# Miniprotein binders against q56419, part 152

Target 1, 326 residues: q56419
Amino acid sequence: MEGRTLEEVQEEVFKRHGVLVPKKELEDLAKALEEAGLLLTEKVEARLKEEEEKLKRERPMRLAGLSYPEGEREARAFLEAFRASYPGEGEEARVLLMPHLEPSRVPEVYGAALAALEKTPPPERIYLVGVAHRPLKEKAAALPVPFQTPFGPALPDLPALQALDALLPFELFNTPLAFREEHSLELPLFFLKGRFPEARVLPLLVARRSPELGEALKVVLRDFPGLLVLAVDLSHVGPRFGDTPLTRTLAEEARRRDLGFLERLAEGEPEAALAFLGANPTRIDGVEVVASLLPLLRERKGKVLAHRLDLEAPTLSAVGAGTLVL

## First folded at step 12 (miniprotein)

Design c_70
Fold by ESMFold2-Fast, scan of step 12:
Structure c_70 (fold): chain B 326 residues (1-326), chain A 112 residues (1-112)
Amino acid sequence: as target 1 above (326 residues)
Amino acid sequence: GDLIERLEELAEEVIRYLKEHGEEELAREIEEQIKDIIEALKSGDTESAIEILTELAETIARVLHRLGAPEELVQKVAWLIYDVARALGMSPEQIYEIAKRFARAIARRELG
């Protein structure tokens, strides 16, 4: 329980596993863990160190066979099916905002992202910015290793990563274990690697607002041009995310909030997009990413290609997803 | 008024689908349960109405899953059930219990 309240633990379990655990059960578990002496033992520490050492060499697939096919042929067919789910044409992207939730839930939104990538000249590198779902030692982090995909390994752009590290007031490669299971990078990367197999990647996670990251990236992008991808989901509504059960009215409010946020980004007004959310509270994980990348988003006009609020009616919850080209 | 209209809409959607798939006996049972809910409401017995709705929700979820009903229909039916539950004055905790039973019957995959 690392100084977290029982309510924070309860909320985290619900977000990750869709189960609301009563406080009494969490208290009983905490007591059992303390009584059993389940501290980080030498064996647990050794295993964590071993996992961290493995991550110095490569990042293996975790969602292959679950969220996307493991085999290259099946993976290519999967991409084509997602592209076919979007009836429109894309537009060239210099900045792409795309989701990171389970792709099968919003196929047309991922299809819109694929359509934009079809219109985009192949970049030498992709700056892939996701949301940390595990604590980072610093506001942001990167992992400078190959990420495995069904299309082969996505290789890191080591010179660009080192240039970025040199400009930051903190150590960029600070939390390797946070990358072991991180769908906000793995799921978008599957689509990006399928479309741009030769592109190198900068896999970046944001946990908290880091304006210094945006300033540093602006400098690095001048010397190392590439495609900037913000891999973010939009509204999180309902009991699964600690809110009241979703209603049709609340779902419609979530759609309006998502679209209001995206349209302001499309006008090149990211501060206005953030201010809009401040007036209309929401659990958009992408807020910290957008706030960190302000220098890269200002005065950049674009278009919202797709938006969907995916409803989990059995859990009375919803997650918003969108594709935005800048 | 509105609550009875929502119950009638729920009945129409579910009963039509069941009859189209050869489940005429179950369609009759569901129609009778919905009439029992309406009758309980007209007599001011909200507690009985809630009990019948809770059992009905799980039964409908199980049957729609067994018949391989389209996702759009499953979502529409779930929303109608939850709308009725809210109109009956069920607490957020009671509605969440219905949602959990519905989810188990459907055996749907979680977000992560």
Scores: ipSAE 0.000, ipTM 0.343, lowest interface PAE 11.1, mean pLDDT 84

Design c_71
Fold by ESMFold2-Fast, scan of step 12:
Structure c_71 (fold): chain B 326 residues (1-326), chain A 108 residues (1-108)
Amino acid sequence: as target 1 above (326 residues)
Amino acid sequence: GDLIERLEELAEEVIRYLKEHGEEELAREIEEQIKDIIEALKSGDTESAIEILTELAETIARVLHRLGAPDELVQKVAWLIYDVARALGMSPEQIYEIAKRFARAIER
């Protein structure tokens, strides 16, 4: 349309807004605009600016009614069912690694995280570090607004976010559109808000390793103590992720790499965990998060509470998920 | 907006809330502190302006917390203070100190 391809529109939006709009979203918008006889580039930019303005006030639920119930009563029952899926006892966490994979695929792993939260004193704030599934203008970003949940809004800890921003060599509050649809924050937040309804949240996304973020967080956590949550999935194997179809051998390798990674983190050796992945490569979601947070993970011993490799049979693919307390 | 306009916006938000809750004298005191910041800036005394803002931020946080102000208002005031601090050219260390004092004042 109008001499611009979808790739050209996508590229221009990325340059101006620092986010890569999914091609399917642009295709859907292009169809709607063609039916209305409108110009694509200007209307895409106007729509994205409108969505960005909405995100300056609040972040609405996107997965309610899909991944978790919308109503508070139903959401509470749902959360307790996940806790019941884990037969073990939790351990107190200063740092919690938990998944952001669809919860129904790995209920025992989320149950283990809930068990750990039950043993953890209620924090004043939660540092929730997820993985950016869309490009960010900087290595990391935060969205300093209330995040809606069935248990009420998770309120941002603005003073702690502002303290963090002050210590960083880049603008922390960048790329708000990257937060519009971000399950690595929304899904863990559902469970965290259900257990700690009064805790404020620092919703953080990491796109690329940022040692500066880890060093700044080390300082901020000293003066603004809270629970650090790494919301990361583990091995991503199979064609869905641009890989070879899953075999029994590849599944065994993925399980060994996930567990080897988690056990090294549990020994307080995050550099060894990263080196282990380098020697035994697999696509682990969260490598950039762990690499960024090294100063917060060193010499913290803990325990792997759960691990599962979830098989997606139709795509011959699998995603690993685990719960680790430090 | 310029630095003085940001200080005036901060004053308006805080003073409105205090007056709505019967704290007329406290509203007057905070208004006077903001005026002192503006006068220090006009005289080129940025160091005094920074010191007064740092104390004012903690005072506002304590008062809003004591009055049971909604967290959304407390967060909005924190943003206005942050905007003023950045516009004032405060160092990262000075901005960090304001944030720390504000957080301690609103601790639950």
Scores: ipSAE 0.681, ipTM 0.869, lowest interface PAE 1.4, mean pLDDT 87

Design c_72
Fold by ESMFold2-Fast, scan of step 12:
Structure c_72 (fold): chain B 326 residues (1-326), chain A 108 residues (1-108)
Amino acid sequence: as target 1 above (326 residues)
Amino acid sequence: GDLIERLEELAEEVIRYLKEHGEEELAREIEEQIKDIIEALKSGDTESAIEILTELAETIARVLHRLGAPQELVQKVAWLIYDVARALGMSPEQIYEIAKRFARAIER
């Protein structure tokens, strides 16, 4: 923060996260950083190493009490309320695309995902592919540990994870710290574990397109069949994401882009879907996941069950969310 | 024409909600501030209109938050405010300032 005012810091956080950090918290943080120094301290390094070691045993809940309830009873009522927000029965899924956006912002989209899961036979395992929001040492990563949820721990499918690791040209079990705070896995997992409590999970993150991941997953899925879940959000527009302030016209364009993308995926044409998105793949975090999983998405026809562009007018920003079954 | 129409739509939505929740005095205050914006625009005083709108946006956000207004209404009202700001020819920086004040008021 050297050379920055507290107001500039507050403004940057608001632009990136759509929330205002109280000046008192920023003042307290600035004082703590001033006393400790802006350089990484031995204490910070020791803490990170300790957290990394803990992640070798289990992944604790980070969003319980914030994005979903901590208690199982309250969590089940929460999940049921989301299902009730979507009119309709859903469709059976072999591949499910669902969001990882804050659930309360798009309840009907998560409701559509739940409807699809109700029509889907319980899988032995779920391949949960999210988006890395922190740097990975490799193009993709997995964390082969139990993920805690209000419904109990989601257990890793160790044989399937090891089979996947063996087929990849890089070490799959890299960058454990990237999983410490990863909502693209935690939020979809809450819903998946609530619906399929006995399913084991392969928690996967994609940072950059990895065709070798898609090829390896195609082999592993044949030998270890399961439900493939792409936990991706769609359009990201507005100042919160480093873009111009949203207008009604830009929101309509984002909705058309999202639907055009999903419709092409539903026709089994993922390359056409990627081409349709055009010039700014960074604005849609699902691009790298879809590009990595091409072999699993080609020639699979399906249906778009829901789409919403969540308008956060106070930040002049929006995030697209959809549910697609293949 | 279009700008005044958007201001009238904004007034209608906010005032209706406030009256439905027993906030007659606050509804009257907001109605008068919107009239002040319209009069400033009619006199060619766009700078005053921008100033009043910026303060009004924060006031509306604060009162909707206090009354526990549904998210759908908050979104609609914020959308109308930003449509008005755009129609006023406000810069991206000025519109962002409105968004910042609106967000702060919602979290109070």
Scores: ipSAE 0.000, ipTM 0.186, lowest interface PAE 17.3, mean pLDDT 84

Design c_73
Fold by ESMFold2-Fast, scan of step 12:
Structure c_73 (fold): chain B 326 residues (1-326), chain A 108 residues (1-108)
Amino acid sequence: as target 1 above (326 residues)
Amino acid sequence: GDLIERLEELAEEVIRYLKEHGEEELAREIEEQIKDIIEALKSGDTESAIEILTELAETIARVLHRLGAPLELVQKVAWLIYDVARALGMSPEQIYEIAKRFARAIER
């Protein structure tokens, strides 16, 4: 790679600023910047190692006071307000698809999920499958520690997690740092823990399609029955997501795309749901989750309880959110 | 025409809101800028119309943010600006730039 020589730097400074910096001063500055950069890198690496060590004990709240209230009483009132935002009745879920975007943007969709949880017998454990927003060393990962919530810690189901790890061709507990800042788990977990305070959790992240995860989960769910939750958002459209600016026509297309996808899942046809997305499967962030969990979704009929396309007018962008019970 | 109708609807929505919140001077300023866009279009000066619209979008976003306008109004105004930009024949890159400036002005 072509690097800048000290003489080239000296000449550039002279040409742009009319100052001739002595070569020795540039050498000393370059050394100082290199040493400072190295020290900053070492400090960052040390801090990441400290955070990783902390994650061996617990996963702290990151969005408390931002996306939901920090205190238990306020958190309870917040959760009940979301339930009240949905005027319908829920249905019992063995599989629940719910969003993970900022709850205040789609309160009626989270309200529909809460309605479904009200009709669902309390599970002993929840398989909470979110989407990795940071790279994972493998296709999927889990973090086997208590996740803090305003309702107390959501405890890991260690036997079920160990059983899952044993069945996978890769190390399940492979990227602890990916869980440090992960709203696709934290936001759904707030609602799930509020409704099922005694349920243990398997917090799972999918980065890439993993059919082996779905096959392993099918076995584990038989021996460790529980509620399967797919925490996924739907269409991502507009410039914020690398697409063209949203129009009313494109927004209606996104709504129909979301509903077509959800309705096919509700018919127990997850392959048809994926095929319906056609050449644009990346427009729905839950595609890799659904593709990984095919064995758990086939021939399982249900109902779409809610759908909304959240419009972010300043960026001419939108994110779809839905609640599906299977 | 169709484009002028959208500019007039944009003016009506924004000016009404500003007047309802005691911003008579800003309402007049925005009304004048929209009239300047219409005049530029009538004279075939599309480039001037695009420049004024780009500045106006940012100004409107900043004012609506300052006044704490409801998201519903912000969305309607953004759609009207987008419709005008499309009707002017602006490229996706130019429309994206308007969206970026609008977003920077609004902290919501």
Scores: ipSAE 0.000, ipTM 0.120, lowest interface PAE 19.4, mean pLDDT 85

Design c_74
Fold by ESMFold2-Fast, scan of step 12:
Structure c_74 (fold): chain B 326 residues (1-326), chain A 108 residues (1-108)
Amino acid sequence: as target 1 above (326 residues)
Amino acid sequence: GDLIERLEELAEEVIRYLKEHGEEELAREIEEQIKDIIEALKSGDTESAIEILTELAETIARVLHRLGAPEELIQKVAWLIYDVARALGMSPEQIYEIAKRFARAIER
């Protein structure tokens, strides 16, 4: 009935059933439907407000039993299986780039991240920077609450988060609801908490490039040292992402773009990494994160430990994933 | 008004915990420092209020950490201190200094 006049509705009913429904009856029905819609909107708003209030105290698991096991013992075995999937040795990380793609699709890439964490001294805190999959009120956001995991809650580093907020030209804690269902934080956090159970976390989301976030983080990391983790996926190609179906050639191009991007980051040249991607940088969700964190990535050399292009044959689509230590 | 109410809430939370854990002397000291902040604010001496709050933040953090206070309480207290600092119109540099002192106190 949306976009139709009462006259048109009345004529349609008469044509189909030979009954003339009085205009007043149609008006009363339209009013009742509008009032029902208003009541539904009020209920939705009330539920969102209640959910936002709950997020002021903790962030519950959303992917437990789906992407990782709920129980601590089973979760530990799951982590060991991913580590075993990577045949190489890790390297110490001051900065770690790892994926947030479903872990079972790229186990060797997560295994490489775990190998790097094995070689890394336990940090007091982890700056976990993910990608916003829901709109944020500002370019970036954080949620300063415990994040539940099968290994116990990952506690926020509240003083470091407050220090970061103080240096930003916008409110850091601006969109709690964006964190309710955010796999770019939850999936990497599962692995990070399993390896560093005592580390506090700064859970950060980037929606759009924020150079001011990178400048503030550079200052904060000096006084609140920790491990910087960029939880980003690489190339997104194929019809699932609004692109043409993958061919062997296009898949090889995606791998080349991913590796060229990661290798330039490993040389300490993040601007060159962004430039290498060319006209379609938004197809790598890590672009906005890297562009925001330039001051933390410049002149920091490292190594690409793993890369995979996960092929989704039914949709002829693919998502790239990699592990980079700096 | 609102700022004084937040200072009173901060006092209530910290003093209650300290008294419940036998730290009557520390509770009195902290209560007196918060009263000094309130008195400075009532007299228009915002600069003195800022100085006292900065020192108080570190003291509270150190004491709560030493007593093994629950993380939920430490977080609530840090948040209240941050709210007071913002309400006082403290500069980003001053707020950063409070956060840094608080963090050092709970690291050990």
Scores: ipSAE 0.254, ipTM 0.697, lowest interface PAE 4.9, mean pLDDT 87
ESMFold2 (binder alone), alone request of step 12: mean pLDDT 83; pTM 0.800

Design c_75
Fold by ESMFold2-Fast, scan of step 12:
Structure c_75 (fold): chain B 326 residues (1-326), chain A 108 residues (1-108)
Amino acid sequence: as target 1 above (326 residues)
Amino acid sequence: GDLIERLEELAEEVIRYLKEHGEEELAREIEEQIKDIIEALKSGDTESAIEILTELAETIARVLHRLGAPEELLQKVAWLIYDVARALGMSPEQIYEIAKRFARAIER
C-alpha cells in the first residue's frame, strides 16, 4: 500500500475483478494493517525488554548442541579432540589471539590455542575481547553476568569490570542485548572455561577503535592481573563478503595478509601490523580490537602457532583463522 | 533518599548473612559502621562517609569471603557498594580503589 493512493488501489481492483470496493472499506483496511503493525512493534519492544531483563541475571548458551556439545562429558571429549588436532606443545601466553570462527572448520587452530593454555598458569581472571557483530551504543561494551557453558557458569570479575568502568569516559555496561547472540565471546569462552574452570571473566566487545579502552585496560591489568584473549578472525574473502569468487590469487593474498599481520604482532609491533594491512582489503575483523589494545600489545614478542584459510565451498568464500601467543 | 535505601539494603544483606553464620559481634560492628555513614551524610560530612565506606567495603568482602559466602551474595554486595560509591559522587580514582580492595579480599 505505501506509494499508492487508496483511489488507485480501488481502481485496480475494479478493473481486474469488476468489484468496486468502497473507499471507506479500503481506508478501514489500511488503518487495521497500520494498527496491526503498531501492535507488532509494541510486542517486539516488549520482547526485547524482557530479554534485556533476563540478561541482567545471566547469559545463556546459544550455540550448545550446534557448535559444541551441551553435556559436560561430551563437551570435555570435544575439547580434548580439538587439542589432539594440533601436534605441537604450545607456548605460555600472557596474551592469546584465537579465532571465534565455527570451531569444526579450523580444529588445528583451536587445538593450538588449547596447547598454549595448557602451558599457561591458571589465571585469576581472563580478559576476553571479542568483536561486536551487532551495533553498540558506545565503542565498546561489557556484560557483567555469569555466562553459561557446559562446564558450568563463567563468573564475571565484577570488581575488575567496575574498576574498568570507572576509568572509561563512557558507560561500559551499555548494550546488554548485543551479548544475547555473540559467537565472538561464546565460542572462545567454551575453550577457556574448559581449561581454566576457576578463572573469572571480563567479557568485552569492541565495535570500533577505542584507544581509551586500551589505556584503561593497561591500568586495570596491572592491578588486576590476568590472561588477555583477543578473540578475532582474520581475512574474509569471496562473494559472501562482497568480493569476487575465490581464486588462487585472492586466497594467496588473504594468506599473505593474515600471516603478515600476525608476524608483526609477534614482533611486538602492532602499529606495523595495522599499517601492513592499509585499507584492510581482505577484511581482517581483528583490526578494531588490535587498534584499541595497542598499549597492551607493544613490545610483547611471541609466536604464531597456527594459521588456516578455510574454504566455504558452497559460497566460494574463505575465512582466515590463527593462534598467536605473546 | 535513594542513597540511604541502598545503604539499608547493603546492611540487610550483610547483617542477615553474618547472623545466620553465628557472627553476631561482626554483624553489630558492620551495622554501626553503616549507621555512621548515614549520620555523616545527614550532617553533610561526605568526606567522612567516603572514608568509612572505603574501609567498610574491604571489611565486608574479607568477612564474607572468609565465611564462604555464595558468589550471588558477593556479586550483590559488590553492586550495592559500587552504587553507593557512585551516588556519593566519589571520583573515578576513589571508585577504582574500592574495587581494587574488594577484589583482593575475594581472590580465589
Scores: ipSAE 0.552, ipTM 0.852, lowest interface PAE 2.2, mean pLDDT 89
ESMFold2 (binder alone), alone request of step 12: mean pLDDT 82; pTM 0.791

Design c_76
Fold by ESMFold2-Fast, scan of step 12:
Structure c_76 (fold): chain B 326 residues (1-326), chain A 108 residues (1-108)
Amino acid sequence: as target 1 above (326 residues)
Amino acid sequence: GDLIERLEELAEEVIRYLKEHGEEELAREIEEQIKDIIEALKSGDTESAIEILTELAETIARVLHRLGAPEELMQKVAWLIYDVARALGMSPEQIYEIAKRFARAIER
């Protein structure tokens, strides 16, 4: 970022065009631009308030036609293709860790999640915990409205969300706009709704670690049993993420860190999983989610069903994705 | 009177739906229970208001669910009950109990 004063602007114009613009004219122009900016800000704020009010009623699809098909029949065929991409049987999940990365980049990983869901009895509700990609007013948030999908709306479990809100030291329904364009919920939800069309959903976002959320969820899950889904991606490596270009060695290190993290979670040792990442740093967006949900992950043993490190060749970058059942 | 206004809105929504579906006796019973809550609040008997609301929440959920009430109505009723409970200054545990009873009444 570079800053410029009116004097610097005046000097630059003089050097480029040989004209000395009076400071008063530059001040008047700056004031007009500031006033125009204020009016634009007011219009933007009014539009955002209108969008926020719309989100109090329902959450529309944003990635239909881009990441998944808009039509129900095409969406069903899409799910079948992903399931077919994973040769295994899956295992029953009480807790499922799955990615929110673009599905077409890691079809076998989403296929493994679908295989696990096939072995899982239909839950009354799904606790879908994603990662906030936009600021939240609190450490975590939920949006208690129907989320549209090609398979029909995923209905919110209002009583369970209200029970959760009652136990938290902050307002749970605090940032509706953060949900307007949130792929960490929309992409997993597509798969979950396709498999469990009758299940209600608690759509939750974590921006920063919230032990209060994990403690409250432990209480709520006891009385409102359901499937817990952690929708998180793993290693983020390469220039796209402010890192050096991907090499074979760095890719092998990323795979080892991803698997080390997942295997420790599978052993029921989430603190050990976090400590492993602390000793072997990588940009895993699931860290804040796991740190928030510690009480729900301790002493739950399971299995890593799939892992892929997806290469984005044009940027020499990669994102890890995995499926873990607990 | 925001709390009383929400209780009156809850009564109007539930009673209208019940009467539209031939449940005049249930409509009268629920209307009287909501009036009892309002009367208890006006007399300063908040404990009685809480007890009645807790039982009524489960009853309303069960009856509307049995009649196949639209999702939009179920959501509105759940929010009205929750807002009333919060406005009453109910403890987190008491609000949690209401939510739990409501959920059990509408289980699949």
Scores: ipSAE 0.698, ipTM 0.900, lowest interface PAE 1.6, mean pLDDT 89

Design c_77
Fold by ESMFold2-Fast, scan of step 12:
Structure c_77 (fold): chain B 326 residues (1-326), chain A 108 residues (1-108)
Amino acid sequence: as target 1 above (326 residues)
Amino acid sequence: GDLIERLEELAEEVIRYLKEHGEEELAREIEEQIKDIIEALKSGDTESAIEILTELAETIARVLHRLGAPEELFQKVAWLIYDVARALGMSPEQIYEIAKRFARAIER
């Protein structure tokens, strides 16, 4: 009834349908609709509050039985199979860029990440930076609770998270519901926890570029040293992501853009990597993460260990994935 | 009010655990330090309260770590200390220092 009186509604129904609805029945209907709307709002609010309360205790697995096995033994065999899919040896990483798309689609890329983790000394903590797939109240967020995995809970590094929060101009522990279903953290974490079972984690999401986050992390990493992991996918091409059906030429262009981006990061030139994408536009979901973490990526040289453009024939689409050590 | 209540909650959690593990003397010492923070706050000496809290945070972390306290207790204590620091109006740099000292005390 947005601005219409009950009498106006009654008159319009009579004019259109020849039925005179008693004013009391229209009034009763309006009250019922108001009560139903309030009840639906209360139910939604109660459900959201219940989910928020659950997330104060722990972050449960969402993709177990779908993207990775639920049982520890089966999960271990699964992880080792991914390592075996990469024929090379890794390189030690202080910064690791790895994907967060479905692992079974790019097993050799996750295998390369595992190879790098095998060459890396066990860190005290992992700064796991993913991409927000749901809106955040701020540019970035963290959830300071244990994340369940088949290898046991990945425990939060509360002192390091609190230190980070103290340096930021916004509340870091915002939008806990954004973490309820977030594969950009859950899928890399499966592999990281499997390799570094004792490491604590700072689970971070970036929604929009936050130079403040990068500057704060530079300070925090000096006093709370650990492994920095950027969990980002590369090119997103085709109808699933932007109308144009994938062709051989577009796939080759996507591969070239992905590798050009990664190679510039490997040279310690993240601004050049971002500029390269600006000149050769593509949808890389990690752009906002890289732009936020510039102070941590400058002058760090490394190596691209693997790259694959995963071709999804049914949708004529593709997603790029890579492993980069810095 | 609320700040003193949070300090009392911190005292109750830590002292209960220490007494359950035979550390009666240490429990008494920590209880006295928390009382010193409360008295400093009642007298308007916020600077002394901040100094005592910063040292106490490291001491509590070290003791709980030495005794092999469960992770749930570390998390609860870390949040209580953080909430107290925020309520005291501590600067970002001061809160950062507490976090750093707590982390160093529980390093492997």
Scores: ipSAE 0.717, ipTM 0.900, lowest interface PAE 1.5, mean pLDDT 88
ESMFold2 (binder alone), alone request of step 12: mean pLDDT 79; pTM 0.753

Design c_78
Fold by ESMFold2-Fast, scan of step 12:
Structure c_78 (fold): chain B 326 residues (1-326), chain A 108 residues (1-108)
Amino acid sequence: as target 1 above (326 residues)
Amino acid sequence: GDLIERLEELAEEVIRYLKEHGEEELAREIEEQIKDIIEALKSGDTESAIEILTELAETIARVLHRLGAPEELVQKVSWLIYDVARALGMSPEQIYEIAKRFARAIER
């Protein structure tokens, strides 16, 4: 017990249970609990060091066999099936906003992203910006290692990553463990690598608003041109996300807020998009990503290719997803 | 008004799918249960309507799963059931219980 002596513990047990526990037994118990705590801490520390060391070499697939097929042939067929699920034509993208939720939930939205990639000349590199689902030591982070995919490893663009690191007021490669399980990078990367197998990648995570990241990226993109991808989910509503149970009215409001946000981004007005959410509040996963990348989104007009509010009726929850080309 | 229209939409979606998959007898049974809900509502017997809806939701989930129904149809049907439950004045906790039973009946 915190702040209590062995004599106080002995007295408390006697008063409540009418049993006098010998002081030696209490001492032995206290020692056993301390030793167990030290062993648990040691095991946790050892495991974290092992995982971190593995991440210095490569980032393995975590969702293969679950969200997409493990084999290259099956993965290719899967990707083409998603493209076929979208009946429209794509538009060339210099900036692509696409989702990172489970692909099978919104196949037409991922299909729209694939359609845009078909119209886009193969980039030398992809700036893939996702959302941190685990704490980062800084506002943003990157992991400069190959990311495994069914189409082979997506290689890091080390010169571009080093250039970016040099321009930032914090260490870019600051939280390797945050990348161990990160679907906001892995799921978009599957589709991007399938379409652009030769492109190198800058895998970036944003945890909090970082204007300095957007300013640095604007400089780096001039010298290292490439495709900018924002892997952003839209509205998160319902008990699954700590919100009230979904109703048809709340679902309609979420759709309107998602589309209003995307439409303002398509007009080249990202500040207006953020202000719109402030006036019509909703939880959008990528707000901090958009806020960080303002210099790259201003005055860049485009088109919303697809939008879906994925309804999870069993949990009375929903997640919005969209594809936007700029 | 709106509640009756939602029940009719639920009937149309489920019965159409069952008939398309050779489940004529089950389609008739579900149609009768939905008519029973509508009749209970017209008579002001909300308690009976709630009981029938709760049993119907689980039955529909099991059948759609057995027939391998597309996820889009399962979600639409789930949402229609939720809409009906809400319109019946069920609490969020009662609706959540229906959602959990529906989820358990589907094995995906």
Scores: ipSAE 0.000, ipTM 0.204, lowest interface PAE 16.1, mean pLDDT 85
ESMFold2 (binder alone), alone request of step 12: mean pLDDT 83; pTM 0.798

